VHH binders against a5wdp0. Designs and how they scored, part 25

Target 1, 213 residues: a5wdp0
Amino acid sequence: MNKHNKSADALSLYLVTDSALCADKGLIETVLAAIDGGVTLVQLRDKHASDEALYTTACELKEAIAGRVPLVINDKVQIAHKAKLDGAHIGQGDLSVKQARNILGHDAWLGLSINTLAQLQQTHHHHLDLLDYVGLGPVFATATKQDHAEPIGLEGLSTLSKASVLPTVAIGGINHANARQVYQTGCHGIAVVSAICAADDPKQAAELLIAQR
Key: E = the ipSAE of ESMFold2; O = the ipSAE of OpenDDE; V2 = 0.75 times the mean of E and O plus 0.25 times the DockQ between their complexes.

## First folded at step 28 (VHH; framework vhh_7sr4_2)

Design bb3 (at its last read DockQ between E and O 0.61; V2 from the best seeds 0.63)
Fold by OpenDDE, fold request of step 30:
Structure bb3 (fold): chain B 213 residues (1-213), chain A 122 residues (1-122)
Amino acid sequence: as target 1 above (213 residues)
Amino acid sequence: EVKLVESGGGLVQPGGSLRLSCAASGFTFREYRMAWYRQTPGKQRDLVADIFKGGYTKYGDSVKGRFTISRDNTKNTVYLQMNSLKPEDTAVYYCTAIDWDEWEGKTYGDYWGQGTQVTVSS
């Protein structure tokens, strides 16, 4: 039984953790402060950690959050299951939506990253009953190379948000400078990383973001 | 030490096929976006195909329908199946690993192989 309501409002301020950025204040401390500031969902992410380390962190973080907001993990569906997290977020091709759902069970949160309208349409046709939300992006991207995947931008986000029948969270390069514009697209929530994780005051950072909604 | 080693290049006739491989080591392969680029002398390096960590693929317009990029995370290897090769496909093909963060929308770095020569000629 998932104790959290799988509503669009739960996506309002979506925190994605970064262990390196949170190292100074501590991951758990940062997350808790951010929740105090208005974070509505937390995703544990650490691409440098072993699965064992992630599991440990997941358990600790879950305990610390104490059910205040949903806790999901990025990609690592098996860890979500083992640690009894609230769910997971997966990308395109990592694991089939069906497989992920089978692992997580019926009540768990399952999110999917969407990068194109075609992907969204396919998702609607094949996985609508298996997903709880979609991440749309990247909205913004730092062009480091000429051939880098172009971000969808605010216009793309607006298009995808309007087309989506699932709750939506915007992904990619979102911070205090652009959050308001992202919210104005109709997207239900924003996902942020460094805007909170690297902030001197994660609580205040979260407050300032959610205030832009 | 990060290492990318391309193989499988060579000389083929038009209409022929090649399969390139790129063996990666020294980093967490599954966390990286992998891509193939190609370059001819005096010209810019162009994207041929890329594959995200989750398996999503993109292709340059000139190779769509002919080339297929794939990856095997158990072998830390990315592949480029090249079919229906044309003389215009002649180039040095490079494998690259890209540290891409979709949540931040940032590339934090990349690694490159030494390249492998592909020559399509009758």
Scores: ipSAE 0.706, ipTM 0.944, lowest interface PAE 0.5, mean pLDDT 94
Fold by ESMFold2, fold request of step 30:
Structure bb3 (fold): chain B 213 residues (1-213), chain A 122 residues (1-122)
Amino acid sequence: as target 1 above (213 residues)
Amino acid sequence: EVKLVESGGGLVQPGGSLRLSCAASGFTFREYRMAWYRQTPGKQRDLVADIFKGGYTKYGDSVKGRFTISRDNTKNTVYLQMNSLKPEDTAVYYCTAIDWDEWEGKTYGDYWGQGTQVTVSS
């Protein structure tokens, strides 16, 4: 109903979890420390976990966060609904934006990954009222022997951010070395995984990232 | 065990068409970026077509407009429709499954099929 209550400020420092990277310190402990350090939104993600395990983790994490920041889930919209999470983030995939919104209801957060200007334009034309934000990326990617990655870069990010009428979070390869440059493109926030999940001190890692804003 | 099994290759005249299929098993197919590569003897593998889990596609310059990659997540199958075939398209075609993490901008690994021969010759 009221999209004003879903502020773009929640995108400022967007933590995406990785259970393997958090295993040493624990997922819950990592997330809570990161929130203390300035994380403004948490996305639960574990692409290798069963739905059953992911649901259990979602419930546990929701309780631990205790409403301090929004908790969304990657891709698993039904789990977001069942666990009463704050929303979900989806990609250009099997579940359409309309289907996801129908499952989640009007009040939940819903974000969509955008890789190209064409996708952004389609989103604006067909789905604008159904989404709360878009994720733009991947901004950076790690080189490989075959170079499977196809990043949009800072210039691509700047172009998409300027074109977007929805709040934007930058996605892909963001860390302490590049976060300032990413914020400078005008996106509303950055999404990180290993920069916090693999840090010796997740609270300090979050502090150092948000300070670059 | 992860398996990728290509089929649909063969001998085709120039200007003809073929449809390659790749049946996948042993992993969560819909979560993977899928691709077709091709290789002629003594040369490096060349990207033919790429399809992300969300359906976004990319093509190598030499096949744009002639080849179409698609996927059917209910059948765990990726396809390559190859039209207007040229002798230069002669190669072994490999199906790949790529463990891509958009949030980190990383590829964690890939799986490759054994390949299927496509020969375009008069």
Scores: ipSAE 0.610, ipTM 0.880, lowest interface PAE 1.1, mean pLDDT 89
ESMFold2, look of step 28: ipSAE 0.609; ipTM 0.873
ESMFold2 (binder alone), look of step 28: mean pLDDT 83; pTM 0.824
OpenDDE, look of step 28: ipSAE 0.678; ipTM 0.936
ESMFold2, fold request of step 30: ipSAE 0.602, 0.591; ipTM 0.874, 0.875
ESMFold2 (binder alone), fold request of step 30: mean pLDDT 82, 82, 82; pTM 0.820, 0.815, 0.819
OpenDDE, fold request of step 30: ipSAE 0.679, 0.684; ipTM 0.933, 0.942
ESMFold2, last read: ipSAE 0.594, 0.579, 0.584; ipTM 0.878, 0.866, 0.877
ESMFold2 (binder alone), last read: mean pLDDT 82, 82, 83; pTM 0.817, 0.819, 0.822
OpenDDE, last read: ipSAE 0.677, 0.683, 0.683; ipTM 0.934, 0.942, 0.939

Design bb4 (at its last look DockQ between E and O 0.50; V2 from the best seeds 0.55)
Fold by ESMFold2, look of step 28:
Structure bb4 (fold): chain B 213 residues (1-213), chain A 122 residues (1-122)
Amino acid sequence: as target 1 above (213 residues)
Amino acid sequence: EVKLVESGGGLVQPGGSLRLSCAASGFTFREYKMAWYRQTPGKQRDLVADIWKGGYTKYGDSVKGRFTISRDNTKNTVYLQMNSLKPEDTAVYYCTAIEWDEWEGKTYGDYWGQGTQVTVSS
């Protein structure tokens, strides 16, 4: 929660939670083990939880983390404010960047998902002073012809990362098999979900991922 | 319980227009990719248009330039504006919601509405 510690290094290994994937070991236990293994920032995400349940989880997770790493929430900026989390991450179709910053205050982390060079350029022109980092992706994706998912790939990631004046975290389909290549593009960090949340040993999973940096 | 309810179908003359709506409930609408598919008797369902969480859209070749997909996350509704309609556009139109996880880069499945009939004839 320290306003002078919003370093790009906090993006190095960025854990995004999934409560269902953590069910056997427990969400809090998974997150704490992952931090012990080298996770540098945690994003609380639960796609299906009610706001009330998510708020309760946010408070419990904040207490358990006890300030060891920043804790942000996906999308739910008002919950971040109410639970006094360290910040939030939002997407292009969510609250505007200006609205999110107004709710969070000056010192909180705020990140934005970026999929295209045009979006990055608009961000630089309109929102640069309001954001702490951008998430670039999806780097990898699974799609059918009917879905037409548009991964940016390693080349797209490298292009966007070089163009960005904000710190970058790579998003989408990142795991042990590809993390080294992702880091080699020059992004400041990687975001993972199942690579840690579904691991038998979340601490070791985090150790193996950060070792690829 | 996920529900998708299409409306706005009907009978229209060639060259006419229709606007379809799909009201969604039972899931976090803004997190889903939304799409319209259509099916003519005896054929498989075809993608008409989709719209992603971030507003990116894609269209089937036969409707490109004539149809426009849009979404309103405050009303949990996706729309399809259909202009310059042709007899070949006659079909049952289905609204779909596709569970997309940008952080994992995966599509997990889809939900389908009951469909609304669009008939283009004199």
Scores: ipSAE 0.515, ipTM 0.857, lowest interface PAE 1.5, mean pLDDT 89
Fold by OpenDDE, look of step 28:
Parts: C-alpha cells; structure tokens; sequence
Structure bb4 (fold): chain B 213 residues (1-213), chain A 122 residues (1-122)
C-alpha cells in the first residue's frame, strides 16, 4: 500500500460514506466515482452494519481504492487494524485517543472530532502527538427544540481553525451551498456525506465541491 | 414502539441518596447517547448528566462530584446515582435518548420518558 503523506491537503475533500444513500449506485462505485471527482480521503461509516459486515466492506473498499486516497473508518478502530486500513476517526464519546492510537499503531491516521474550544485546548495539551487531524463541528445543524448542542457556525469554525495546531476538517451539514464559505474560514478541508452519496453523479458532485476551495 | 421508563424517584432527606433507572426499548440502545434532564415547574429543562455510546460522561456543574451516570447496554438501561442530595435537586427527572449524526449535523430520534419526581426535603 502506497504510504500516503499525512498532510493537510489530504483533508481537502473528505468523503464519509453512507450505505443507505449509496444503495442505488453501490457503495464502492460511488466512492470510486467520487475519488475521480476529487475526493482526497474516504471514511467508511455504516451505523447499521454488523462488525463482520463492516470488515468485509472495508476490505473490498480498500482493494477497490487501491491506495489512491487514504481510507479510514469511523469509530471501529479494531476493524481498521484488522483490515489494515489507513486509520480511523473517533468522536469524543468513543474510545480514548490513547486507546485508539495503541490499537492502530504509530503510523496510522487518527482523527478526533472537536466540538468546543475547550476540547481543542485539552487535545493540544494531552494528545497533540497522538492525532493527525481534528474534525471541527458540527458547523451546521438542524435546530432541535430541546437543549441540543448548537452548531458552531462559520464564526465558530473560523475560531477553532485558527486555534488548531493540527490539520482541520470541517464537519456537519456541509454541502454545495455552503462549501465555499466553509473553505474560506481557513479550514483545510470539508467532510461531506449526502452531498456526494445521494448525488445522481457522485463524480460531478465531488468536482463541484472541490472547485469551491 | 420506543419506550423510556424512569424509576427510582421519591422523597429523601438532605444528604440522602437515590438511584434512578431508565429502561429503554424499541430502538438500538447502544447507538444512542443517553441523558438525564431535570425540570422544575416554570423553569427550563436542564441537563443533569449524559453518557455517550462509548461511555464518555458529562455533568451539569451543580451535580459534579455528587451524581454518577452509567449505562448497561446488555439491559438497555441508564442509571443516575445521586448522592449528597440537596433541596435544590428537587425536580422531575427525565430520561432521554439521542442519536446524533455529527457528519450530517442531524439528530435522529429524540425520545423522552415521562419523568420521575425527586423531592429532597427535611
């Protein structure tokens, strides 16, 4: 497997998969088309799949991508290790950064979701050497009626991006309508799901997104 | 049908302890963030504690060090151990289940129990 250089540019267009959205065209076909369109990193995510199914999919997807871009998995660090993926992305409520790093080894990609400046500062203080990038968000979110975490918005994203010493990818509700504004905050990349997975033409969708950078 | 059923509430003296339970059914429990909120009449519902699917916990400032939230995925149950109770802890306590997609910025499934009354009084 071609060792991908861990750089901020690899975060430019970050695709997070959704099997349900990709069902019509196929997950692998959608991902490959998206890579042709300019996707620079792929995260396998399927909340409804068993670990066994995810492992199988991971292996198939890895083979299909053939080292063109890094492939990471959401949350399932053990599967990343077993399937020899390029890394994993974890949230605040998942495995600890230390645990994840121990499982993945020192060369694998490890990303962490960051929601607040306090979390970012804590991460810088305790885990700076263990992470390769941070996901900042959610930037945009549907307003929920009750005491749910508010999205950070573009201003919040700008603040966090400037404060981060790690490469940054913006996450949460990003699509063709707001990608340009997100890129303008100084964030190194954007992560998208439905904007590509639900597109009639995933390649074109990716092209249109990366063109906004 | 999604159900959240709280239990364990009641009357207790200051300094006493209670343990609340919330039994969940009708959804994939392990994939949800679980939380306890409390509300007094005429006031907003406030977060007491939450526990993510991976076990990460957060607490309201007023209950830190006194309350402990935990979950048992094998029993589809979330717990709230409340120690050193104070009169100001008097409220209706609600259990909630939240599925959050941080990548889409969407909440899927916001379910609430009916609540259980906790009264701390001499």
Amino acid sequence: as target 1 above (213 residues)
Amino acid sequence: EVKLVESGGGLVQPGGSLRLSCAASGFTFREYKMAWYRQTPGKQRDLVADIWKGGYTKYGDSVKGRFTISRDNTKNTVYLQMNSLKPEDTAVYYCTAIEWDEWEGKTYGDYWGQGTQVTVSS
Scores: ipSAE 0.616, ipTM 0.935, lowest interface PAE 0.5, mean pLDDT 92
ESMFold2 (binder alone), look of step 28: mean pLDDT 81; pTM 0.802

## First folded at step 29 (VHH; framework vhh_7sr4_2)

Design cc1 (at its last look DockQ between E and O 0.55; V2 from the best seeds 0.00; counts 0 for: unsure alone 63.0 < 65)
Fold by OpenDDE, look of step 29:
Structure cc1 (fold): chain B 213 residues (1-213), chain A 122 residues (1-122)
Amino acid sequence: as target 1 above (213 residues)
Amino acid sequence: EVKLVESGGGLVQPGGSLRLSCAASGFTFREYYMAWYRQTPGKQRDLVADIWKGGYTKYGDSVKGRFTISRDNTKNTVYLQMNSLKPEDTAVYYCTAIDWDEWEGKTEGDYWGQGTQVTVSS
């Protein structure tokens, strides 16, 4: 298992994969190109894949990345453990932080999605020693239903980022048009999906994003 | 097949209570944002309460302190406890499930129940 420095800089450009968006160029090829472009951490995410398929992909991706950057998996902590990935990212409704840490072990990366200041405070109180970073968001959101929950916006992100004792990565609707503003909030990194996965040139896409930092 | 089936509506006097239930099937319930909306004829549908995967809740201003939304992922059910009901709470109440992608900041899809009538009248 590759050891990486769990610094805030490792969150600078956080790629979340999308198998459908990467299908044309290939998932592995897209990820490697993105890493060449400046991606500093990769999260394998696939809502539609079976656990078996996801495990296979995880192993292939791990081998391809060859320790260049940390590889984590979204939600599927058991797969992270089995495939000996660098860690996992979990949401508020997923496994508990304690359960996830117990499965992953002491050295693995563990991230948690945070949506509110109250959640952040609770996290600080109960799980500070168990987490390596927090995802803050959604920063931006496409309009869905009337009176739907609002995104935190840049102001909310700034507030949460400043309040966080843990390294922070911004989550939700981040792309080339808004990355600079997100970085300016003090957040340590940005997480992107389609901005890289759907790009004609994933390397260039990554370069353009990290250049906004 | 995706199904959302509301129940628990009916006629109640002002100051009374009702508990609505929404039984979900055909999708991974725990992964969805759940909410209650209400609508009266000729008016827009308004958010009553929502609950995220992690249990975070939000309420419309008119129902704060009176209504409570909760979910049981083991039963694939979302609830709306309605206390201190008022005539203005009279509406058709709808349950909705939203597939929210937190990384993309977008909705992947939504489902709606058929609605259940709540009437508050003396």
Scores: ipSAE 0.622, ipTM 0.919, lowest interface PAE 0.6, mean pLDDT 93
Fold by ESMFold2, look of step 29:
Structure cc1 (fold): chain B 213 residues (1-213), chain A 122 residues (1-122)
Amino acid sequence: as target 1 above (213 residues)
Amino acid sequence: EVKLVESGGGLVQPGGSLRLSCAASGFTFREYYMAWYRQTPGKQRDLVADIWKGGYTKYGDSVKGRFTISRDNTKNTVYLQMNSLKPEDTAVYYCTAIDWDEWEGKTEGDYWGQGTQVTVSS
């Protein structure tokens, strides 16, 4: 896809899948209902699936979405390439940004997780032209141990969002109860998992979330 | 089935070195935060070092500058290189895997190995 089509508006309501949370209703049914409700981008994520199973799911989901919104994959850049997905999202411990871009090509979406201002500054200095957006977080956390990935909170999110040259999507612990406050920090969108994947009515859940924008 | 198997412990003299290994299976290793803890009888377990999927590391104060944690995602293994060992480093060392979900901002659980004894004396 042409990079001229990659608008920050696609980050408005960013669905991250969880196949286990979707198992009762079905992954594809959940995603399609969520798109009908206002999801603007879908990330395929199943951290426990084999690569073979994940590739199969990627192909099925791509066909079901039928180009209505971008479909990216978490971490598995080679699967994005092989299945001709719209792109990928990577973390600080995955492939380097340069490696991921080389695999995906110039037109695909590529996002990177950012936890600190130092990481954002390094990204701006070294990788700015290689990325389409950054994911900022985790905004909220219910972790029992804070040493590994401390939440940045709404103030941290606001600071990073204002500092970012790239479009921003907020990640981590976002749901109906806090989505309005997250949008009010000035980020371009929010990423959710269980707020939609575990909802009785994924379409309505998406509608209620995007309405808070 | 999740398994964490520590190895590399033993008896060493003060000033010596050991390299601990923790072989992991039954989960997607690269997605986990990994850590080493140690425990002496009658004391609580202390964090020695951790390393998260992004390669960032954190160390307990008593081991900074002497110990190095690392991971090899192709071998599903985390290592602890222990240099300049002291009698106070004597403990059972445990490997830990932490299932962190950044997108939900939560820890789903943690797994512990059975431990490997490190003894620094004589």
Scores: ipSAE 0.582, ipTM 0.876, lowest interface PAE 1.1, mean pLDDT 89
ESMFold2 (binder alone), look of step 29: mean pLDDT 78; pTM 0.788

Design cc2 (at its last read DockQ between E and O 0.69; V2 from the best seeds 0.67)
Fold by ESMFold2, last read:
Structure cc2 (fold): chain B 213 residues (1-213), chain A 122 residues (1-122)
Amino acid sequence: as target 1 above (213 residues)
Amino acid sequence: EVKLVESGGGLVQPGGSLRLSCAASGFTFREYKMAWYRQTPGKQRDLVAEIWKGGYTKYGDSVKGRFTISRDNTKNTVYLQMNSLKPEDTAVYYCTAIDWDEWEGKTYGDYWGQGTQVTVSS
C-alpha cells in the first residue's frame, strides 16, 4: 500500500491469474510458488467471479502474499479500494483514468492498456500524472475460431515502448518461446497467464521466464 | 441459453439512416467484446464495427465516419447507428459476442445472432 517508489522493476515478471487454470493446484499455492520463482507483481483476474467472491479472494491473496510483491486487480477498482490492494489495472473504457485514481488514492498502482499510438498520445496528454505504467499489446494473438484480434507484434511493441513516457509491460500471448524477444524490445516487463498458471511447476516456470530478461 | 437478438433492420433509401440493436442474454455482457459483421450472398463476412470491453471502438474502412457502434452495459445491448447509407451497405448484419482475453492474446470463442437484413435501394 505504501509503495512510494513505484519502480518499473516491479513490472519485470507480471503474473495475471486465471482461476480455472489454477484450480488443480490452487490459486494461492500457484501465486506463492510463482513469487518464489521470480514474479514481481501479481494481478488478480477472474472474469466470471461475482464481485463478492472476487473480494473474498482478493483479501485471502493479499494476506498470503504478505507484501512480498504488489497485488493489483483487473478492472475492479472498487474492490482494490475495499480490500486495500496495491492497485488496479484498467482498459480503455467505462471507468475513466481519473475516476480510477480518485477511488484508489495517490499511492496505489494504476495501469492502463494501450493498443495504438493514438491511445498512447492521448494518455500522455491527459493522464500522465495519474498512471504508473501502461500495458502494451496484444503483442501476439491467436484465434480459437476466427481472427478477431489484431496483434501489434514485436515491431508495434518496440514502437510504443520507445514512444512511452511511462513504464511499460508487454501483454498478450507471451510465453517461454517468445519472452526473450519481448524483453529485447525495451519494455520494462512482460505479463503472462498460462505460462505460469497452467505450468506443472509454477516456481520453475517463473524462474525460466525471468531468466530471459 | 446464450441469445443475441438483432433488430432495427429494414428497407431504406440511399442517404438514409437506420439504428440496429442487439439484445444479449445468457452471459456476462460487460466482459465481452461486441461486434457487428455483415455478409452479402456468396461473400465472406466482413467486420463492420467492434466495441471492446472498455469502450474502445474500431471500424471497417468502408463504414468509418458513417457508422457508430455503442453499448449499454446496464441493458446488455449493443447498437449500430448507420448514417449516409449506400446500396453497398445492403447485407445481413450479425451481432457477435467475442470472449477475448487480452492478457493471453486469445479468443476463446464467439456467439452469433441470427442476423437482421438491411436493404438500401430506391
Scores: ipSAE 0.631, ipTM 0.878, lowest interface PAE 1.0, mean pLDDT 89
Fold by OpenDDE, fold request of step 30:
Structure cc2 (fold): chain B 213 residues (1-213), chain A 122 residues (1-122)
Amino acid sequence: as target 1 above (213 residues)
Amino acid sequence: EVKLVESGGGLVQPGGSLRLSCAASGFTFREYKMAWYRQTPGKQRDLVAEIWKGGYTKYGDSVKGRFTISRDNTKNTVYLQMNSLKPEDTAVYYCTAIDWDEWEGKTYGDYWGQGTQVTVSS
């Protein structure tokens, strides 16, 4: 049985790890400090690690967190299963939601990134019972090129949040400067990366973010 | 060294088909968004199609229903199947790899191929 309540409140402060940013202080140390600061869910993400390394890290992190908050992994559903993590978060086009759910089992957390209203609608029609939450975004993005998908912005986030029948977490460029506005859209939580991972004091960083809710 | 090498371009008649390939090396291919752009002389480079690391695809309006982007992570290759080609599709087609982080909303870098000429003419 999943020890954690799959409530919207669990998404309040969603930490996505970055190994490079956490390198100075240590990944585990940063995560634990952040949890002490009010992080409610942790997503392990490492773009550069092998699956083997990621598995090892997952196990270590799981042990360190000791059930205080849910631990999910980005994209790597099989690792989530093998390491007995609390769940996984997948993006559009990744393993099908159905396949992911089958791998994870009924009790695991499964999140899906949503980028458009059409995607949300499709998700509602086909995968509503298979998902526990949706990530909405990117809310903010630095447009490097004119041809990239525009961020949804606060208005887009508000629209998607209102349309969603699943708990929502805002994704993309969220930090201390904009967290309050994101919370005000009605979105249940915010996902942050560098705002905590790159902070001199991850605990304080987390405290300052959750205080904006 | 990062390399993107396009191939498969050429001359075709209207209504014909081409399949472009872009072979990538020097970076973790599976972690990148891949895309095809096209450019004609004197005009801006336009997005033709993109495929996210997870396989989600997006197409320019002018090519929807005719072009298909796909990727093979085992071969570090992205493809563009172009069907029902029109003279308006004539351009240099470029492959690009984009290091996009959806959680940060940032692009950390991109790489470009040299391009391959596609000419649709009777």
Scores: ipSAE 0.702, ipTM 0.945, lowest interface PAE 0.5, mean pLDDT 94
ESMFold2, look of step 29: ipSAE 0.607; ipTM 0.868
ESMFold2 (binder alone), look of step 29: mean pLDDT 83; pTM 0.820
OpenDDE, look of step 29: ipSAE 0.640; ipTM 0.935
ESMFold2, fold request of step 30: ipSAE 0.614, 0.593, 0.612; ipTM 0.879, 0.880, 0.880
ESMFold2 (binder alone), fold request of step 30: mean pLDDT 82, 82, 83; pTM 0.817, 0.820, 0.821
OpenDDE, fold request of step 30: ipSAE 0.696, 0.702; ipTM 0.945, 0.946
ESMFold2, last read: ipSAE 0.598, 0.594; ipTM 0.874, 0.878
ESMFold2 (binder alone), last read: mean pLDDT 82, 83, 83; pTM 0.821, 0.820, 0.824
OpenDDE, last read: ipSAE 0.695, 0.695, 0.697; ipTM 0.945, 0.946, 0.945

Design cc3 (at its last look DockQ between E and O 0.77; V2 from the best seeds 0.63)
Fold by OpenDDE, look of step 29:
Structure cc3 (fold): chain B 213 residues (1-213), chain A 122 residues (1-122)
Amino acid sequence: as target 1 above (213 residues)
Amino acid sequence: EVKLVESGGGLVQPGGSLRLSCAASGFTFREYKMAWYRQTPGKQRDLVADIWKGGYTKYGDSVKGRFTISRDNTKNTVYLQMNSLKPEDTAVYYCTAIDWDEWEGKTYNDYWGQGTQVTVSS
């Protein structure tokens, strides 16, 4: 059973880990400091780790967090299940929502990345009973090749956030410089990576972000 | 060394079909979004289709219903089935591997093949 309340407030400051960025201070140390600073949910992500290594890290991180905040994993739903994490987050190109829910069980957190209004509408029609929240984005994006995914911007975020019947977390390029504007759209939370993981003081970094809410 | 090698291009009559293949090596294929782009001389490179690591697909408007992108992670290969080809489909088709991070809103790397010529003409 998931002991955490699946409220919108749990999405307020959503930390997505990066093992490379956290290497200097340590992943666990960085996450704990960030939680002390106000992080309300942690997503374990490591695109370079083997599944075995990721499982080990998941177990260690879970133990260290000790139930203070929910711990989910990016994409690797089977690892979430095996390590008994609080849930997982999947993208449009990952497992289906139904498959993920079947693996995780009824009580686990399940988030889905949403990039367009059409995707949101489809989600509302087919998956409302299977999801706990949606990630909306990317809100911001660096210059990419033409025809790559376009950022939705603050206006797009506002539109999607208002249209969503599920709790929302903003995704994509969010940091200390733009967090306040993101919160002002009505989105329930922000997801950050380097803003905390690469900070000299992860606790302070988290404090400064959540203060913008 | 990263390598993307396209094959399957050629000359075909309108209404005909071609199947392009792109063999990838030198990177963790299953972790990348794969895509096909096409370009004609003097024009910009346009997205034809992309496929995410989990299989989600997106198509350019002009090719929807006619083209199908797919991938085989066991073979490190992405495919483009092109049906009902039109003269306006004539272009050099490029395979690309994209390292997209939706959480940071960044593409860290994109790799490109040399391209394969597709010519649709009667």
Scores: ipSAE 0.641, ipTM 0.941, lowest interface PAE 0.5, mean pLDDT 93
Fold by ESMFold2, look of step 29:
Structure cc3 (fold): chain B 213 residues (1-213), chain A 122 residues (1-122)
Amino acid sequence: as target 1 above (213 residues)
Amino acid sequence: EVKLVESGGGLVQPGGSLRLSCAASGFTFREYKMAWYRQTPGKQRDLVADIWKGGYTKYGDSVKGRFTISRDNTKNTVYLQMNSLKPEDTAVYYCTAIDWDEWEGKTYNDYWGQGTQVTVSS
């Protein structure tokens, strides 16, 4: 396995976008301010955008970031390829890991969401050479109905982080109030959405989060 | 507008089978987690089964091995095949579509059908 061109440090503060949360300040302006504040990787995500709109946004965001940090996309592996993004992140039940790697090529970032030890073990056994990192979660969750998704908690995160041979980013419900505890589990980074996207000052929000590492 | 319309309920004898359907419109069906819940009078709604956009499924303990959830993204329809029915399965069955955000650890919205009655009785 040859991973000398990619660093786990890129996971340190992982921003996932939400265009609606950025509406007043602007998506691009929010992302650039967050990078200035210490964001190390950006994932483009807009669950409600058409593929056409998402592709346009991907191209604009890639140009604005100008290579300062990796830019990946959530789920839409073909858009990452077409827009020449740095990679993608996929979940359980999305494209298979092998299909995603075939589309993206050898050099692109590819991450996979992991919720259980069984999934992590299967990933190690079957997909280890195809992935650059795993996302572990959801660490915290607030469901509107019982049993939509069971959070793994800090104990579950610690167990998965220690078991993983791939770099780890913690996913799900992470914010200013819990980020230090999350880093203390030994994961390589944290993923946030509203903690930065909805902040009055995205640069300062990023600075305060990364300082907890 | 968003619509979830359940069908296929009815009266059936113990040991029998029913197939529930839920026809969806007004949203991008293939991108949603779909689920069936059931409710008996005086009790809370219980998860029967869910199915993720990629086809992964989970089942409530009382229905494992007897019920099968499936989806057809070309017809915007989710199904519940119910075999070996028991009187305890008598309930109103609700279809739901769930906008789950794993990155925030939050459900932003869920949509519910009006339900279909299943009655298991001799």
Scores: ipSAE 0.519, ipTM 0.840, lowest interface PAE 1.6, mean pLDDT 89
ESMFold2 (binder alone), look of step 29: mean pLDDT 81; pTM 0.825

